# Designs tried in a protein design chat: VH-VL binders against Putative bifunctional riboflavin kinase/FMN adenylyltransferase (ribF). Part 4

Target 1, 179 residues: Putative bifunctional riboflavin kinase/FMN adenylyltransferase (ribF), of Geobacillus thermodenitrificans (a4it50)
Amino acid sequence: MKVHEANQGLTLPGSVVAIGAFDGVHQGHQAVLRQAVERSRQLGVESVAYTIDPPPRCRFQGSRMLTTLQEKLDRFAVLGLNHAVVAHFDERYAARRVDAFIRELTALNPREVIVGQDFRFGRNREGDVALLRRHFPVRIVQTVCCADGQRISSTRIRELIERGEWEQSTVLLGWPLSS

## First folded at step 9 (VH-VL; from f4 with heavy chain N52D)

Design k3
Fold by ESMFold2, look of step 12:
Structure k3 (fold): chain C 179 residues (1-179), chain A 123 residues (1-123), chain B 107 residues (1-107)
Amino acid sequence: as target 1 above (179 residues)
Amino acid sequence: EVTLKESGPALVKPTQTLTLTCTFSGFSLSTSGVGVGWIRQPPGKALEWLADIYWDNDRYYNPSLKNRLTISKDTSKNQVVLTMTNMDPVDTATYYCAHRPYDFFSGYPFDYWGQGTMVTVSS
Amino acid sequence: DIQMTQSPSSLSASVGDRVTITCLASQGISDYLAWYQQKPGKAPKLLIYDASSLESGVPSRFSGSGSGTDYTLTISSLQPEDFATYYCQQYYSYPLTFGGGTKVEIK
């Protein structure tokens, strides 16, 4: 798997791009990433995981990343991704984040862009994903729930870890806990 | 149309616990990318952030008030509740709740505010 | 905590004047800076986000500039409805913090 910085100008003749923070690469994230790998093979193009480091709220006090960046990238590689593109929180993204993001994705020539049901892009609560769909074909993967019907999320996994509920947190995560 | 409205007591005695409710419409706190925060403003003074709660139940508190604040939500009622213990006359202020968008990249500032509710702490 | 120092604390101006208000952060905040307008008895209203992006419905006479630690709100030609108190706010990191405010008064 090749790892790129978002500002490096990666270009591809075609791709399937999965987008997400992917903190922990939990089973809900794996659904998105596996679909990207499967679709890329069906279409004869390469798969790309587009991610952000650190995840937006994890840079704040009171939130802990489930993985280091390297652990996250290693998990992408295990899942079979061809490329990872890592965006970093900086002032260039704050000032022109929508336009820059669209340009970076356009260079990847995506045949499909795959996001989870909870993905948000920009400030528009009513037009979620719609702006992205004006530029690319977008597939939405539905929220993954555990056997008990509760949704799998990085926030819930962090809460379980804070309470010392190691077995349940490992089940939702699908990987060994870091540390 | 996004609206928020604060409700709670106008008068509180020192040492009592204040409970404020933010009732909102035009968005749901079960929808990703949404947070609600509480901000206060003493008469004639600057704004002070108190706490945030997000759609995924993440919570953040002002560290200088952390042991006094609790924030919670009831998504079925479109409500956020703030409690603040051990009230003191210096806590006299207008209390606002406000909407804060969040996306894949970062948070945004407070774009919709309630009208505010004045809370006086005396006697 | 990131301290936001706003200056001046107040100013007097006439309709048509160009007004500038400055906001200094105690560390770099990567353009995660908002400007709010607040009129007496009302909630703050968002004017500028991400240092220089104009909020929808805000008149173009308002503009934001700056980077790093130094930020400026400019009103190019002051109107009667612009007499208010203005606040900057950083949202780079928690705790979220506001400047002390700048009261813009009619001469």
Scores: ipSAE 0.425, ipTM 0.795, lowest interface PAE 2.6, mean pLDDT 86
Fold by ESMFold2 at other seeds, look of step 13:
Structure k3 (fold): chain C 179 residues (1-179), chain A 123 residues (1-123), chain B 107 residues (1-107)
Amino acid sequence: as target 1 above (179 residues)
Amino acid sequence: EVTLKESGPALVKPTQTLTLTCTFSGFSLSTSGVGVGWIRQPPGKALEWLADIYWDNDRYYNPSLKNRLTISKDTSKNQVVLTMTNMDPVDTATYYCAHRPYDFFSGYPFDYWGQGTMVTVSS
Amino acid sequence: DIQMTQSPSSLSASVGDRVTITCLASQGISDYLAWYQQKPGKAPKLLIYDASSLESGVPSRFSGSGSGTDYTLTISSLQPEDFATYYCQQYYSYPLTFGGGTKVEIK
């Protein structure tokens, strides 16, 4: 798997791009990433995971990250992604982040963009994928729930870890806990 | 239209626990991309952030208040509740609740505010 | 904690004046900076987000600029309704912190 900084100017003749913060690469994230790998194979193009480091709210609480960046990238590689594109927040990204994001995705020539059901794009708008769909074909992957019907999320996994619920957290995460 | 309104006691005695309720409409705290925060302002002084709660139940507190704060939500009632223990006259202030949006990239500042509720702490 | 130092603490100005207010962060905040306007007895109102983006419905005479640690709010031609107190706020990291405020008064 090749790893790129978002501002490296990567261009591809075609791609399937999965977008997410992917903190922990838990089973819900894996559903999105696996769809990208499978669709890329069907379409004969390369798969890309587009991610942010650190995840947005983990920047506020960095010790709450489920994985380091390298651990996250290693998990992408295990899932079979061809590329990872990593966006880092800085003063430029905060002020112009929507336009930079669209430009970076456009260079990848996505045949499909794949996001989870809770993905938000832009501010004070529809709060859904509609704006992203104005630029690219978008596929939404449904929210993954555990057997009890509760949503799998990084927040729930972190809470389980804080409570010492190691077995449950490992099941939802789908990977061994970081040492 | 997004609206928020604070409610609670106008007067509390020193050492008592303050409980404030923020009732809102025009958004839901069960839908992704939304947070509600509490901010206070002593008379004639600057604004001070107290706590945030998000749609996914993440919570953040001002550490200067030493675990005196608890924030919770009831999404079925469109309410957020703040409690603050061991009140002191220095805590006399107008208390606001406010809406804060998030997207994939990051958070945004407080774009909608309640009118505020004045809380006086005195014997 | 990121300290926000706002200057001046107050100023007197006339209608039509160009007014500038500065906000200095104790570390870089990557444009995660907002400006609010507050009139007596009212809640704050968001003017500028992400350092330079104008909130919907805010008059174009308001603008924000700066980067890193140094940020500025400018009112290009002061109007009677602009006499108020202005606050900056960083939302780069918790705890969220506000500047001390700048009171803009009529001469």
Scores: ipSAE 0.453, ipTM 0.792, lowest interface PAE 2.7, mean pLDDT 86

## First folded at step 10 (VH-VL; from e1 with heavy chain N52D)

Design m1
Fold by ESMFold2 at other seeds, look of step 11:
Structure m1 (fold): chain C 179 residues (1-179), chain A 123 residues (1-123), chain B 107 residues (1-107)
Amino acid sequence: as target 1 above (179 residues)
Amino acid sequence: EVTLKESGPALVKPTQTLTLTCTFSGFSLSTSGVGVGWIRQPPGKALEWLADIYWDDDKYYNPSLKNRLTISKDTSKNQVVLTMTNMDPVDTATYYCAHRPYDFFSGYPFDYWGQGTMVTVSS
Amino acid sequence: DIQMTQSPSSLSASVGDRVTITCLASQGISDYLAWYQQKPGKAPKLLIYDASSLESGVPSRFSGSGSGTDYTLTISSLQPEDFATYYCQQYYSYPLTFGGGTKVEIK
């Protein structure tokens, strides 16, 4: 798998791009990433994971990263992604960032952009996916739930880790905590 | 249109527990990309952030308030509740709830505010 | 915790004047800075986010600038409607913190 900085201008003749923070690459994230790998193979193009480091909520006090960047990238590689594009949190220019994000995605020539059900782009919830769809074909992957019907999320996994519930957290995460 | 409104008692005695409710419309905390925060302002003084809660039940508290705060949500009622224990006259303030968007890149500042509710703590 | 130091604490200016208000963060905040306007008896109103981005519906005479630790709100031509107290706020990290405020008086 090849790793790129978002600002380096990667160009591809075609792609399927999965977008997310992917902290921990838990089973819900894996559903999105596997869909990207599957669709890229069907369309004869390369798969890309577009991610941000550090995850936005890890910049806030009290949230821990579930993985280092290298651990996250290693998990992308295990899932079969061809490329990872990493955006850095401190590259924020709010109005220009939206334009830069669209330009960077456009250079990847996406045949599909794949996001989870909870993905948001921009400040307006009602325009988040619709704004992205004005530029690219967007596929939404349904939320993955655990056996009790609750959503698998980085927040829930982090809470289990804080309680010392290691076996349960590993099941939801889908990876060992110490690798 | 996003709106928020605070409700709760106007007067609280020292040591009592304050419970404030934020009722909102134009967004839901059962869907992604949003948080609600509480901010207070003592008369004639600066704004002070108290707590945030997000759609996925992630929560953050101002550590200077020594764990006196609890924030919770009821997504079916479009409400967020703040509880503050052991009230003191220095806690006299206008209390606001406010909307905070979140997207793939980051959180944003508070873009919609309630009108505020004045709470006086007096013996 | 990131402390926000705002200056001046108050100022008086004439209609048409250029007004600048400074906000200093105790550490770098990477442009995660907002400016709010608050009129007496009203809730704060967001003016500027991400240090320099103008919120929808805010007059173009308001602008934000700066980077790192040093940030400025500018009103290019003060209007009577701009009588208010102005606050900066960082949202780089928790706890979220506000500046002490700047009261702008006209006349």
Scores: ipSAE 0.300, ipTM 0.738, lowest interface PAE 3.5, mean pLDDT 85
Fold by ESMFold2 at other seeds, look of step 10:
Structure m1 (fold): chain C 179 residues (1-179), chain A 123 residues (1-123), chain B 107 residues (1-107)
Amino acid sequence: as target 1 above (179 residues)
Amino acid sequence: EVTLKESGPALVKPTQTLTLTCTFSGFSLSTSGVGVGWIRQPPGKALEWLADIYWDDDKYYNPSLKNRLTISKDTSKNQVVLTMTNMDPVDTATYYCAHRPYDFFSGYPFDYWGQGTMVTVSS
Amino acid sequence: DIQMTQSPSSLSASVGDRVTITCLASQGISDYLAWYQQKPGKAPKLLIYDASSLESGVPSRFSGSGSGTDYTLTISSLQPEDFATYYCQQYYSYPLTFGGGTKVEIK
């Protein structure tokens, strides 16, 4: 798997791009990422995981991250992604975050952009991913729930870890817990 | 149309616990990228942020008030509840709830506000 | 905590004047800055987000500028309905913090 900084100007002749913060690469994230790998093989293009470091809300309290960046990237590689593009929170993004994101995605020539049902983009009134759909074909992967019917989320996994509920947190995460 | 409305007691005695309810319409806290915050404003003073809660039940509190605040939501009733313990006369303020969008990159500012509810803390 | 220092604390101006309000952050906030207008007895109203983006329905005489730690709200031609207190707010990091406010009084 090749790792790129978002500002390196990666250009591909075609791709399937999965987008998310992917903190922990939990079972719900894996559904999105695995679909990107499978769709890229079906379409004869490369798969890309587009992610952000740190995850946006984690910069408020760094101890809330489920994985380091390197651990996240290692998990992408295990899942079979061809590329990871890492966007870093900085002033460049704040001033033009929506437009800059669209330009960076356009350079990847996505045949399909894959996001989870929880993905949000901008503040438009047309729906969660409507702005993305004006630029790219977008596929939404349905929410993954655990056995009790609740959605799998990084927030829930962090809470379980903080309570010391290691077995349940490992089940939802799908990986060994980080040190 | 997005609307929010605060409700709760207008008068609270010192040491009592304040419970405020924000009832909203035009959005759901089941929808990703949605948060609700509480902000207060003492008479004639500046605004002070208190707490946020997001669709995924993630919560943030003003550290100056951390041990006194609890925020929760009831998505089936379109409500967010703020509880503040050990009220003091300095906590007299108008309390607002407000909607806050959040996307892949970060949060946005508070774009829709309730009208506010005045809470006076006095013996 | 990121302290937001707003100046002036109050000003008086005539209809048609250009009004400038400044907001200084104690550290860089990457343009995660909002401006609100608050009229007496009313809730704040969002005017500007992301330092320079105009909120829908806000008159074009309002504009935001600046970067890093230094931000400015400009009213290019003050109108009678612009009498209000204006607040800046950073949403770069928690705790979210507001400036002290600028009361604009029309002469």
Scores: ipSAE 0.373, ipTM 0.778, lowest interface PAE 2.9, mean pLDDT 86
Fold by ESMFold2, look of step 10:
Order: structure tokens, then sequence, then C-alpha cells
Structure m1 (fold): chain C 179 residues (1-179), chain A 123 residues (1-123), chain B 107 residues (1-107)
């Protein structure tokens, strides 16, 4: 798998791009990423995981990432992604982040952009990705729930780890804990 | 139409615990990308952020308040609750709750505010 | 913690004046800066987000500028309804912090 900085000049003749923070690359994230790999093979193009480091809320002192960047990238590679594109929060200006994001995606020539049901783009109270859809075909992958009907999320997994519930956290995560 | 409204006691005695409820409509805290924050303003003074809670139950607190704060939500009732322990006369302020969008990149500022509720701490 | 320093703390101005308010952050905040207007007895109202983006329904006489640590709110021609207190706020990192406010009064 090739790793790129988002502000590089990476250009592809075609791609399927999965977008997400993917902290932990938990079972819910894996559903999105595996679909990107499958669709890329069906369309004869390369798969790309577009991610951000650190994940937006994890850059705060009171939040911990489930994975380091390298651990996240290693998990992308295990899932079969051809490329990872890493955006860095600290290098983006608020007023220009949407335009930069669209420009970076456009260079990848996406045949499809795949996001999870919880993905949000731009300032939308209803969870609307309409701006992204103005530029690219967007597919939304449904939220993955555990056996109890609760959603699988990085926040839920972090809470389980903090409570010492190692077995359940490993099940939801789908990887060994990095503790 | 997004609206928020604060409710709680207007008067609290020193050392008591304050509980404030923010009741909102026009959005849901079960929807990804939304948060609610609490901000206070002593009479004639600047705004001070207190706490945020997000749709996924992630929480952040102003560290200057020494663990006096607890924030929680009830998504089925469209409510967020702030509890502040050991109230002191310096905590006399108008308390606001406010809506805050959040997306893949970062948060946005508080775009919708409640009208505020005045809380006086005195004997 | 990122301290936000506003200046001036107050000013007196006449209708039609150009008003400039500055906000200095103790470290770079990458344009994660908002400006609010607050009238007595009312909640703050968002004017500017992302340092320079005008909130919907806000008059075009309001503008925001700056980058890094130095940010400015400008009112190009002050109107009677603009007499209020103005606050900047960073949302780059927690804790979220506000400036001390600038009270704009009628001369």
Amino acid sequence: as target 1 above (179 residues)
Amino acid sequence: EVTLKESGPALVKPTQTLTLTCTFSGFSLSTSGVGVGWIRQPPGKALEWLADIYWDDDKYYNPSLKNRLTISKDTSKNQVVLTMTNMDPVDTATYYCAHRPYDFFSGYPFDYWGQGTMVTVSS
Amino acid sequence: DIQMTQSPSSLSASVGDRVTITCLASQGISDYLAWYQQKPGKAPKLLIYDASSLESGVPSRFSGSGSGTDYTLTISSLQPEDFATYYCQQYYSYPLTFGGGTKVEIK
C-alpha cells in the first residue's frame, strides 16, 4: 500500500475513495473500507483510504486515539487498500479546508466515494453531504451495530477500554488492543 | 427551526448543587455531527465555556472548574443536563446552552443559542 | 490553554463610523475563530465563523480578517443596531475560550 500526504500531487486515472477518520479501524470502519476494496476491483480502479491525522476530536488533550497513525495505516494495508491519503488537521486553515478537500479528491478521479452513515461533511445540521455529492458519486454504508443493538463506534470502544472491558472492546474493534 | 431553552432554579444557596436542563428542538443528539455546549456569563462580564457533549456521548469540560461539572444527555427527551456542585456567589451568572455542528474536519462555533437562564447564588 | 485578548475593551463611535476590533490568540489557531454580537439581556449572535466567513443573514458591513494569531472584526459603516458587545472565540482546541469583549457605545 502506498502512503501519501493529502497536499501532495497524487493523481490517479480512477479510484474508489473511502473517507473517514477510521480511529481504531473497528468493525464499522472495516465495512466501509472492504466495500471500497470490493468496488474498486469491480470497476477496475485502485482503492484509496482518505483519512485525517489526528482524528478531529482526538487532537484534544482529553481524548485518546485508539491507534497511532502507523497502526491505522498497517490495518488499511491488511484490508487490501492500494493507497492511503493522510490529511493533517494542523496544516489546514478553517476557511479553506472544504475547497482543499474537494481539490485533493478531484485529483484522485473517484468513480465512487464511500462513507459511513455517520460521516458529516461541511456545516450541515441534518447530516447532509450534498456539497460532496455535487462533485462525486457518493455511496453511504449503513451503521454497524453489535449484538446488543448498540452502534460500533470509536467512542464506545474507548469507553469499554477505560472500564477494563477488554474482551468486548476487542470484539467490537476486530484487532488486538495496543495496550 | 432550531431552538434551545434552559430551565432550572433562579436561586441557589452556597454549597448547593445546581442542575440545569437544556430542552431543544429542530435537531437530535442521536444524529452524527451535533453537539450541545454550556456557556455562562456573570453579570457585566465575559462569556465562559463550561462543557460540551456530542451525539456519541463524548464530553469535554472546562478544567478550571475542578471537576465540579457533569454533563449528560437524554436523546429520547431532546435534553442535555448540566450539574455543577458546590455553588459559590462567584458562580452567579446567566447560563446558556447552545448548538454546535461538528464534521469530519473539525467543529464549528455555536450557531444557535438558548435565551439563557439567570442563576443567583446567595444566602 | 489558548488565551484570547481583545482590544479595545470599549469604544465610543458615531453612526457611520468604521469600527475595528482586534483579537489576539496566544498561539496559532488556523482561522478557527468566531465573532459574536451580544445586545444587553440577549444571547450572543454568531456573526463570523472560520475567521472571515459571514453567517447567513448577517449584514455585509460586517467582515472578518486575519490569520495565525491576529484577527480583526470590521464594521464598515456603524448602524444604530450595531451598538453592542462583541466577542471573539477560538474553537481550535479545548478548552474553548472567548475574548474579554469589546463594548461599542454610541457617542
Scores: ipSAE 0.507, ipTM 0.819, lowest interface PAE 2.4, mean pLDDT 87
Fold by ESMFold2, look of step 11:
Structure m1 (fold): chain C 179 residues (1-179), chain A 123 residues (1-123), chain B 107 residues (1-107)
Amino acid sequence: as target 1 above (179 residues)
Amino acid sequence: EVTLKESGPALVKPTQTLTLTCTFSGFSLSTSGVGVGWIRQPPGKALEWLADIYWDDDKYYNPSLKNRLTISKDTSKNQVVLTMTNMDPVDTATYYCAHRPYDFFSGYPFDYWGQGTMVTVSS
Amino acid sequence: DIQMTQSPSSLSASVGDRVTITCLASQGISDYLAWYQQKPGKAPKLLIYDASSLESGVPSRFSGSGSGTDYTLTISSLQPEDFATYYCQQYYSYPLTFGGGTKVEIK
């Protein structure tokens, strides 16, 4: 898997791009990433994971991240992604973040952009993925629940780890806990 | 239309616990990318952020007050509750709740505010 | 914590004047900066987000500029309804912090 900085201007003749913060690469994230790999193979193009480091709400506390950047990238590689594109928060000005994102995606020539059901893009309630869809074909992957019906999320996994609920956190994560 | 309204006691004695409720409409805290925060303003003074809670139950507290604050939500009632322990006369302020969106990139500022509720701490 | 220093703390101006208010952050905040207007007895109202983006329904005479640590709110032609206190606020990192305010008064 090749790793790129978002600001380096990677260009591809075609792609399927999965977008997310992917902290922990938990089972819900894996659903999105696996679909990108499968669709890219069906379409004869390369798969790309577009991610941000640190995840938006984790940058405030550092110790809340489920994975280091390298551990996240290693998990992408295990899932079979061809490329990872990393956007760094410290290089992303607030006023330009949407335009930079669209420009970076456009260079990848996405045949499909794949996001989870919880993905938010833009500020208002009506503009969640609609702005993205003006530029690219967008597929939404449904929220993944564990066997007890509860939603799998990085926030819940962090809470379980904080409480010492190791077995439950590992089940939701789908990987060994990092040491 | 997004609206928020604060409710709670207007008068609290020193050392008591303050409980404030924010009741809102026009959005749901089960919706991804939605948060509610609490901000206070002592009379004649600047605004001070207290705490945020998000749709996924993630919580953030002002470190200078964190041992005194608890924030929680009841999504089914469209309510957020702030509890502040050991009230002191310096905590006399107008307390506001406000809506804050968050997306894949980052948060946005507080775009909808309640009218505020004045809380006086009197010895 | 990121400290926000607003200046001036107050100013007097006439209708039609160009008014400039500055906000200095103690470290870079990458344009994660908002401006609010607050009239007496009222809640703050969002004017500007992301340093320079105008909130819906806010008159075009309001504008925001700056970068890094130095930010500016400008009112190009002051109107009677603009006499109020203005606050900047960073949302780059927690804790969220506000400037001390700038009271714009009638001259």
Scores: ipSAE 0.453, ipTM 0.799, lowest interface PAE 2.8, mean pLDDT 86

